VH-VL binders against UPF0598 protein C8orf82 homolog. Designs and how they scored, part 12

Target 1, 218 residues: UPF0598 protein C8orf82 homolog, of Mus musculus (Mouse) (q8ve95)
Amino acid sequence: MWPPSGAVRNLALVLARSQRARTCSGVERVSYTQGQSPEPRTREYFYYVDHQGQLFLDDSKMKNFITCFKDLQFLVTFFSRLRPNHSGRYEASFPFLSLCGRERNFLRCEDRPVVFTHLLASDSESPRLSYCGGGEALAIPFEPARLLPLAANGRLYHPAPERAGGVGLVRSALAFELSACFEYGPSSPTVPSHVHWQGRRIALTMDLAPLLPAAPPP
Short names: E, the ipSAE of ESMFold2; O, the ipSAE of OpenDDE; V2, 0.75 times the mean of E and O plus 0.25 times the DockQ between their complexes.

## First folded at step 2 (VH-VL)

Design Fb36b (framework fv_ficlatuzumab; at its last look DockQ between E and O 0.02; V2 from the best seeds 0.00; counts 0 for: pae E 13.2 > 2, off the site)
Fold by OpenDDE, look of step 2:
Structure Fb36b (fold): chain C 218 residues (1-218), chain A 123 residues (1-123), chain B 107 residues (1-107)
Amino acid sequence: as target 1 above (218 residues)
Amino acid sequence: QVQLVQPGAEVKKPGTSVKLSCKASGYTFTSYWMHWVRQAPGQGLEWIGEINPSGGYTNYNQKFQGRATLTVDKSTSTAYMELSSLRSEDTAVYYCARDYGSEGEWYYGMDVWGQGTLLTVSS
Amino acid sequence: DIVMTQSPDSLAMSLGERVTLNCKASQSVDTYVSWYQQKPGQSPKLLIYWASTRESGVPDRFSGSGSATDFTLTISSVQAEDVADYHCQQYSDYPLTFGQGTKLEIK
């Protein structure tokens, strides 16, 4: 009686589909009208967020500090509801969507939809990173070990909410401030290996690197 | 005199949680990081995590991530470590230890230790 | 994680002898190394930090040396009160890690 052939458990290599963080690909300008109603009682609006974390109407002729949205409640509502665009509409041109009632707010970005603007100092809590002008309401715990300096474009990244793509851009001014805390080794003078934070030497994990495109978009 | 005072012993059942305390005295509590280290019987030392009492910033050993929670009460100069989902393997002496480095200074070592709390996890 | 390996696991020495305890890191930890003495039934006590700096109140017979991966704690003339477990620690990277310890006994 030959013992039964051991069932080769097919280790289904769950190919962890590397959910590549959806990049704001500069795809071809699609035609739209602000406030258009493709369905009854639905309105569509189109937005743009720049590398400073400023939110604009996409068709704004001038995109500067004067023309950006500054209303805190609006920004909090907008970005708290931000998700990847899987609506079947404008997905290539506007990879993110914020829903507000019957309003569909499509969003494209220069780099990332989440842009960290400043570090919130707290006497009682761990430091938090605020993003897109939302103050305390749009903030996440600061994880210094997970800072990712990208040599390819000279920009700094930090973890962001998964619903918003999982990776956020640290605006240049804040990145510059944080860069003073970086330690460079002799083996890699251009990429820091550690960050000094609150008297601690912390190794950078570089865990976000796989989520970022290796080459700048052409 | 600088000292850290811990309870002598705790007995818990598997699956439960424990919150250990460490009362600091003789120095400015918020100026020094607090570490938690455990030692199983006859074993070496194992680092659990650290907390900055000033701002509550924490670093954890990934081994304890999600089970260990470090907190402080500034008003009483007391550090706490909560450990959840206790197992028999969690039986150990748990130490709190002050960081030698003062506020704004680098870590040099743990210069002041509590006497330790013996945690026994048994059915 | 950085692994700290101490050697020997235990040793028995005669009074007045020179004792050498070794600690090896799995990767370079520069000089971010501390040594602790733990007497039976007591909490650890800091002896050495920065690989070679002696803590205040520690006797001169204790000395630390080393860099990168190899570290040594030396007792120039062992005394009866030196009976203890000795632990090395790295604080170069998280998590902080200790060696398994070396037990020192007197013959």
Scores: ipSAE 0.063, ipTM 0.674, lowest interface PAE 3.1, mean pLDDT 90
Fold by ESMFold2, look of step 2:
Structure Fb36b (fold): chain C 218 residues (1-218), chain A 123 residues (1-123), chain B 107 residues (1-107)
Amino acid sequence: as target 1 above (218 residues)
Amino acid sequence: QVQLVQPGAEVKKPGTSVKLSCKASGYTFTSYWMHWVRQAPGQGLEWIGEINPSGGYTNYNQKFQGRATLTVDKSTSTAYMELSSLRSEDTAVYYCARDYGSEGEWYYGMDVWGQGTLLTVSS
Amino acid sequence: DIVMTQSPDSLAMSLGERVTLNCKASQSVDTYVSWYQQKPGQSPKLLIYWASTRESGVPDRFSGSGSATDFTLTISSVQAEDVADYHCQQYSDYPLTFGQGTKLEIK
């Protein structure tokens, strides 16, 4: 006997929701060789970005601050050319692709491909969040009202470009610094209700919550 | 309104150099890549290179590597393209064009173009 | 360099006819193709990006399709103001390259 019809519809709704925000986690093992050339004059490389916004070759045995890519020109070029992977190659395991010269650079991530690492201050400009080690060249406007603390995993999220899934992760060190600005109400003792920013008390909109999948903690 | 303003024309002799300007307004200049594209009379479009105005990072078409130099002046929101060792085949309209997208987004296409500067290289 | 080859080089159409313009890449460019319209004496105007996504303000009669190496721009019902050169452009690999263009005229 075949499965009930309701199960198929529920899966379709989950898949339709996934089109709103790309996820980068997976259990699937993938076979590849760094520098492979599936067609002439093209090389393919495979990368991983962790929850701290550090970029590595995907098959690197050691992934820590000492071994991550740090060259600013490389990082800015890599993330500036990042786009959804519609190449027909490795799309399920590597949702993003950076095209650098004659290289196809596939990217998967622990959480999100955009990981905000620094809050850039300015005397005259509104604050900006920089991501993935790119400084001012990889930065977007900071929107404190749209910060999303997620109780299920204890992580903090912020709007990101729609093509990167619309939501980016705030790295833990920065999230800890920003958490000092949060206010908890009696109706929300486990998640903050407001953020205090530049002398203002701002209600958190929570408008990013529908874009994130529900995930039980381990 | 988002706008890129270029001078209308330049005339130069072969063997000299030229520095073309492109003044941006109506958007945050440092948040988007700027491209330079040329079009010889009656010919197609040819990409020269791009610059990220925030950090000054550049990528060049190898054909122009060593002759073309892209720079920016952040204080005036102006991009520049300098072309040296001019020759008659450099006669073309030179466009600046903004990379499509919002601040911090990835490349999609050149959504805003200047009206172009006609460079004439003639004895 | 990735060569973008457009066909035909030119064509003349009657008002209201369907027009299909072709662009072929010398190697796979996934869906990283944009189309531009360039009216006489004017700078290019972005019509389509990501092979099939219309830019804001572009009439619904323009549509794009294709992937890998073969791409099309379709004008479902040609209007007088559509007289222009049309260029495809890949942004898959450096250098960024444009097709040679297709000239659309009204007969």
Scores: ipSAE 0.000, ipTM 0.496, lowest interface PAE 13.2, mean pLDDT 82
ESMFold2 (binder alone), look of step 2: mean pLDDT 92; pTM 0.945

Design Sb31w (from Sb31 with heavy chain I103W; framework fv_ustekinumab; at its last look DockQ between E and O 0.07; V2 from the best seeds 0.00; counts 0 for: pae E 13.0 > 2, off the site)
Fold by OpenDDE, look of step 2:
Structure Sb31w (fold): chain C 218 residues (1-218), chain A 121 residues (1-121), chain B 107 residues (1-107)
Amino acid sequence: as target 1 above (218 residues)
Amino acid sequence: EVQLVQSGAEVKKPGESLKISCKGSGYSFTNYWLGWVRQMPGKGLDWIGIIYPGDSDTRYSPSFQGQVTMSVDKSITTAYLQWNSLKASDTAMYYCARDRYEWLTGYFDYWGQGTLVTVSS
Amino acid sequence: DIQMTQSPSSLSASVGDRVTITCRASQGISSYLAWYQQKPEKAPKSLIYDASSLQSGVPSRFSGSGSGTDFTLTISSLQPEDFATYYCQQYDSYPYTFGQGTKLEIK
């Protein structure tokens, strides 16, 4: 009667490396030239996205509504191809990269590369959040339960595409609109616990909190 | 309307030089990459390379590197493909095509009508 | 160089048929794939870009799908004017490369 060899199932704890949402805090001014070619068959461009979701050339002297990129097709192409920068170049200064062929479009941001600007009315039961001026082409389902109000900086966040860091900033104007739907409990007057959406009382999950730095970058 | 108009058919002998043209109109010529594509008789499409008219930056296929030269004259919104010494194997239809994206490279959204080049003894 | 392989090389179909053409890349090219139509003695015409985006003016019966290495062009209901040769092209990396083409003939 040979005793059953207990197969110790080594539960390989796949340590889900918590991909810390790369913050755009790369302060180091690096030297570059727009359209530079560091190697054959490559051209590099450098961009900046502000807290309103406007896209600029990084070296633009004036960054305002007039100087921002507004071409819908360009914006859609740019942000649809956005990924974390793992190119070995400018990773600290430009934490995101949009590729088109061997063209490298480096991106830094004020807060997040995805900035939600509008709630889009959909014929579907749930509205969509549009971001970075891309209209319906750059939009994701709105998840009111997953809104994250951050007391540390007074900003509002929502889930974003993983390739773009997983967390997006809700621009201030839209955040203000959505704040009217927040419910504050007596135990926490500064952080809402619920959101009222479409006649439903929904608890905030706060599931994005671990992905955000506790303290604003200095 | 975006248009690419190419030069007419060419009949040449081996060893001769040739320069064919592609004129762009209806768009900002200097802001879009322009490509060249070869199609040998009864064959598929071969990517030759692309040129950015704004600064004449070029990307060549390794197969065509040193075999042809791309150039532009911005003043007349015209791109060129040049051979210094033609071979019989250069017999093909040559197309110019505009890249769809400003500042970026991608797919070709508009095509010229093609230039037939025949090289025979 | 990235190799693009189309399948089939040729096919015969009837008007009204659903037609599917596939394109496989030798490595991942994300969604950087275009489809072109070429009729005899004519220049290629753009159909699809970014794997699934329809070029302006192209009929809605054309659609593209896929990502990474495997891509598909679909014609939902074949029309008489759709008999042509179709090419896929990657623009993920230089040199850009085309598939060998798929000739669609009338049955």
Scores: ipSAE 0.016, ipTM 0.572, lowest interface PAE 7.3, mean pLDDT 88
Fold by ESMFold2, look of step 2:
Structure Sb31w (fold): chain C 218 residues (1-218), chain A 121 residues (1-121), chain B 107 residues (1-107)
Amino acid sequence: as target 1 above (218 residues)
Amino acid sequence: EVQLVQSGAEVKKPGESLKISCKGSGYSFTNYWLGWVRQMPGKGLDWIGIIYPGDSDTRYSPSFQGQVTMSVDKSITTAYLQWNSLKASDTAMYYCARDRYEWLTGYFDYWGQGTLVTVSS
Amino acid sequence: DIQMTQSPSSLSASVGDRVTITCRASQGISSYLAWYQQKPEKAPKSLIYDASSLQSGVPSRFSGSGSGTDFTLTISSLQPEDFATYYCQQYDSYPYTFGQGTKLEIK
């Protein structure tokens, strides 16, 4: 599905080279060079995803909506190939890996690698949550009973593909919309007990809580 | 339809060379890792290694390192497993198999029919 | 290398029985485990991937579970075509080792 052209990434490599000079001059985190080749037939790249679901090269100085990756085909390919990083390389600093052919694309996250940004077809019998800018191509069925509000950080979580850790973050704007559907118990005013969805009162299962570590990977 | 068609059975003597083949069709041959698995008579499955046909990158099990060579001719969508000098202990069924996706998962969804290699006098 | 140990090595069962086969890894492999079925003189066939995901076209009587080091394959209500040898395989770390196999025979 992905030819190894690399053309979409040329601008990002220019920025990486500029930040490589800063990295080489004593950054406290693990040092790397974008596009490094530890063996002749493999290239390694390093990425970061923020709490808005925006993907960046890890060493970009400018991380905002203007500078994030937006190419739909690239985003779909990147996130569809995501797995936990068990490569033996950079596992502590980059917990996830997207394997694109022979490229090792290391990923670290502000919170979770899957960040849900939109609720698609919300009035249908099969609404879906899309993530990380992928639209329908990166979407999963919406399961309102499995929404997990986490009081410790004030964030909302939802099931995600198991290869990406099984749980994803609902971005703040979408979480605010959905929070209007929550019902809180009088004995627990900060933790909702039910969600009201399409005329139904649904008890929250809380079954995602064991999948969340105390702090998200950096 | 994804197909992996292997070359026919071989009967060889110790010390002879051999190159068996696995032709892939129905998919983008250069974008999927392809592996080789050995099964000695009456025994289980042994992972030999994997090759990326796009540039012939190979990863071998340590127990097979130096005993066989994996290679590819991508112009005819064919992978090869090769011995320079066969031993009687190389007698086995050899399977080629393809990864499920165009990225490395490590397990195989598509298998060739197998090539029986018999090494005896 | 990660050693994969299957139990039992062989078992006998009748059509309609429920069967479980176990596979233990010598170190943690998360959920990176597949199950294969092999009938005599045939290539292996993929049944389960990622410990619990059913391969397309595989009957729903097959299921997998487990994570870390301990995994099971379950066949509910055995059918005549299920008598075969079953292998697990880890793909967490090179080399991607197989278990020694479990032969399921008719009783």
Scores: ipSAE 0.006, ipTM 0.459, lowest interface PAE 13.0, mean pLDDT 84
ESMFold2 (binder alone), look of step 2: mean pLDDT 92; pTM 0.934

## First folded at step 3 (VH-VL)

Design T1 (from Fb36a, 61 letters changed; framework fv_ustekinumab)
Fold by ESMFold2-Fast, scan of step 3:
Structure T1 (fold): chain C 218 residues (1-218), chain A 122 residues (1-122), chain B 107 residues (1-107)
Amino acid sequence: as target 1 above (218 residues)
Amino acid sequence: EVQLVQSGAEVKKPGESLKISCKGSGYSFTSYWLGWVRQMPGKGLDWIGEINPSDSYTDYSPSFQGQVTMSVDKSITTAYLQWNSLKASDTAMYYCARDYGYGEWYYGMDVWGQGTLVTVSS
Amino acid sequence: DIQMTQSPSSLSASVGDRVTITCRASQGISSYLAWYQQKPEKAPKSLIYWASTLQSGVPSRFSGSGSGTDFTLTISSLQPEDFATYYCQQYSDYPLTFGQGTKLEIK
């Protein structure tokens, strides 16, 4: 049980590195100054979200635990106002935009802007998935039938707010825990058919597949 | 420990030039915008404008546009407010205040200088 | 420009009283509202930001509420040091604008 699960996690990390390289490949280089004002009454800031759901200033040379934003109020407001960047500015490099008062906050991401970090479960309420460090305030209903393990990169995905692309990445540690609930067909160890959740055997819909990159059929 | 320290009181005649200062300490000076506020004797607070110390970009209130000039010197973490030709109507207390920066956009103006009294009379 | 209107312009109260000051914006400003206290001959002191969040070191007898266009500042039990002029200020849009001030005086 452990060996197959461990192998899947290792492959996911390798594929994540390849996907990061491919995502950056061919992207137009941009120039900006944090806090710049392209016109009066406007301030622009530039951010990056990694595969763990941690938020950083994009121009930060060191992206580690110490330099990531952890203020709950900031994270909640930032991600609650996130939408596709259709502003005509920096769209190729920063596909999402969060408008906060006088600020345009541009965001680029390693995989998805929404990264689920915790399963919030209690005996009195339906389970929810929390994303990007926002706790209860950035949580949506957990829909096990709509979990999508993507064979092409070994990652796990779940529905996310439409304004943020409709699909979110499940962080590796949480994905490992949830993947233990999958039932695989006898002919395909990489394409699960069902998930076992709270005593129920639930068929996977695979409806998120069109929103994600996938390997073509042979 | 975060503080803004302003220059001392000034007594001037109409037509004279003046440059007052606001020195920041205890924080990353280029990470926050710096605003200026006027208070005429016995009156309320009027926002003059703000400057980004990182690139010297300025946004002025329409009522102050062309009347004063804001500038900064990053090397000594100091902001300035300047008049080329003072008028009696410029008599007021002038405050500098730290406005929001990255990750703190919701604070508004959290740290204020002690004020510089400018008196313009003949 | 967003106009900020405070009510009342002045108020007389006694130590121990509950005091409420209101502030109205001419258009929606979400929670981008701050409250400042100014004592005679001193710089304004930031009391509340984000409509209802107390600045560090501000006594808990101060509270703010509201969102959008209508806001209130409440002092639950007046102390002698609270007699001052209070200003609301929006920071949602440029130019930044202050209310005209509310002078809290000894009754």
Scores: ipSAE 0.496, ipTM 0.747, lowest interface PAE 2.5, mean pLDDT 87

Design T2 (from Fb36a, 63 letters changed; framework fv_ustekinumab)
Fold by ESMFold2-Fast, scan of step 3:
Structure T2 (fold): chain C 218 residues (1-218), chain A 122 residues (1-122), chain B 107 residues (1-107)
Amino acid sequence: as target 1 above (218 residues)
Amino acid sequence: EVQLVQSGAEVKKPGESLKISCKGSGYSFTSYWLGWVRQMPGKGLDWIGEIYPGDSYTDYSPSFQGQVTMSVDKSITTAYLQWNSLKASDTAMYYCARDYGYGEWYYGMDVWGQGTLVTVSS
Amino acid sequence: DIQMTQSPSSLSASVGDRVTITCRASQGISSYLAWYQQKPEKAPKSLIYWASTLQSGVPSRFSGSGSGTDFTLTISSLQPEDFATYYCQQYSDYPLTFGQGTKLEIK
């Protein structure tokens, strides 16, 4: 039963057993167990971030303010270690991965993995955008010229760390405030040409558009 | 009411087999790793290993690999630590503890059993 | 394996004293460090996780600090129930390892 000549069939069985997928009506759905250990010294957890930048366990029954992760140290560490998922595991369903010690933390997102929630601005310091509940520790320089209002979905985007896809979603409440600063040309009422920020009229670069190859389906 | 309740003290002779238990209650047993820790009389804590009840996957400390076997019975939310042949050097207090799990990677061992004293002597 | 070294191995103190216990890892463990309190003939009790986060129900006189390789546990105003043995434990890498313990005795 152990001879190497049986290795091909044994490999097929191993692959079948390691497949965490279920088929129903021809539709394959990925399955997992929170905390699973597919190989020594590795544990896998699965997360979801919504359009408000709130982080949840992917299989959480309720996803609201009460059930989202709020611990600052956890959020800072999780999002600071976030990178594209090139692990060979769950890549289609969970496009991002955060490695935290002995844990492999898979992340899927409603829109972008980075969601800007607050503008951190004071008279003494350059403005920054904070994301995903991480406060000052998860903040990047605010670049008004690079804001991208996307007509296709009505959402606002801003540069984000390259490791997390290079573009982040601006949370709706913040996007509403920032969008008030947009100027539209007379021949293009749906596409802004400039943003008015701190007394200056700034031309929009629209350089983030190629980084958003497809908006989520309606 | 998260708790781990361990089996009672054991007195054994060298060469005998033994299986001690740790019963979890008040939480999702299959969502957390369960660790085992040895404390020899008057000494500190030694990590034996841990088991994930959801799929029975085990990780042993190299110093305990092959010396003990960890297992679980999910139907009664109970974990086991067993020896095929006890040695006098196995005399110790054995603790089970709920290790981190279910997306809480930053937690350590937060809930401990009361311990099972194992005495091996002629 | 990551070696965890505590200092001192024992100390004597009086109620009301400020007590500090140190823990050193042989290699960087970020903040993956927990502190446990063990009273005679009792199981260990979780005090602190993630180097500085207090476990629910643990009095605020306990605090943890440090990251990387050097960590401290501080008891700001020692109470009679605090006389116990304290252990640090890393959970950054496999196998998990504990410090040798620090016995806190009444003076």
Scores: ipSAE 0.013, ipTM 0.525, lowest interface PAE 7.7, mean pLDDT 84

Design T3 (from Fb36a, 69 letters changed; framework fv_umesolerbart)
Fold by ESMFold2-Fast, scan of step 3:
Structure T3 (fold): chain C 218 residues (1-218), chain A 122 residues (1-122), chain B 107 residues (1-107)
Amino acid sequence: as target 1 above (218 residues)
Amino acid sequence: EVQLVESGGDLVQPGGSLRLSCAASGFTFSSYWMHWVRQAPGKGLEWVSEISSSGGYTYYADSVKGRFTISRDNAKKSLYLQMTSLRAEDTAVYYCARDYGYGEWYYGMDVWGQGTLVTVSS
Amino acid sequence: EIVMTQSPATLSVSPGERATLSCRASQSVSTYLAWYQQKPGQAPRRLIYWASTRATGIPARFSGSGSGTEFTLTISSLQSEDFAIYYCQQYSDYPLTFGGGTKVEIK
């Protein structure tokens, strides 16, 4: 038998590549066709996730509530299989990849690929943050001590699955609600020192800061 | 911290066998192709073998084909090289190296271990 | 197998000078070529891949060029930490092969 196309080194195709650190969205304009088939039985699709956690086809002319993907099973499958894009294809412009069988689903994002949309809290279980519209199936433990308010862009971040970069954005409405729990000292009016959660005063670790590059000034 | 640590190097007699191990930490081992590269004392680099991320595909240099077997255990984050019918010419420091990238594409070897010495002598 | 020939075997340069290292393949390897740096007692370090793409963290003074059978690694304004042996490596066909190395010595 012949080795699979992907396992043969001389079948690798050279594509111009940037040495820039991986980001959610590339600056470089790339050429592709939705559903393109670079090899038999393989389909490639290109996606975009916005700051609200809504997923779109990258080439959608309109990106709003009407045009975003809403199918729960699809969203769960897509984001559960999301990994850094090490494929050698479109890495500079689409830093994440979700493999669904023979489908390569390339993803770029406005901020982070994981965007937390809901706090799932009940009296009977530990609170969890749900992301990208995936409900309980796309939820991780809420860790208030690890919330990171980033002064540079005014946004709030929380741990996310390592496969998706380890840090996720908290969408604006949820971030506003969670930020009401922050405690600021007189010496640090823009960076909180503690968060008040369920009757406890919890020190913020700021351990996510190294995972986020400083945003360029506006 | 991304690390690869080789072990198992030893002094062996010609015709003997030896198993090398490489322990990976700090990255998703199962997403990377892995290599063994050797260097004889005072000599240059020589590629020995590679294994796909799943372990389903392996390739060997002609000088070791039929004598060496590369394998991996993704659950244990470990790479192995089983060496048989060892010759004096196999004396070298053996490095394991990560093939930068994911799946089928090659970008060179971006992370290397410090090596383990194999000496084949009577 | 594809034979990779590096020249010169040893290159002596003063700090601040430009060093140019050559690598020739016995048959075309397109742009499937990488460069590595190895310092005494250390494992190799990837510098360049796809003939001309600098690896992350590699200083701009290192540059690669070429395609087909002729390749060069250039180190502009050489620094003392650049004393090392440099290897080219093709990945166009199996087996993968390295050049014999060029030792860059500081005068």
Scores: ipSAE 0.000, ipTM 0.411, lowest interface PAE 15.5, mean pLDDT 82

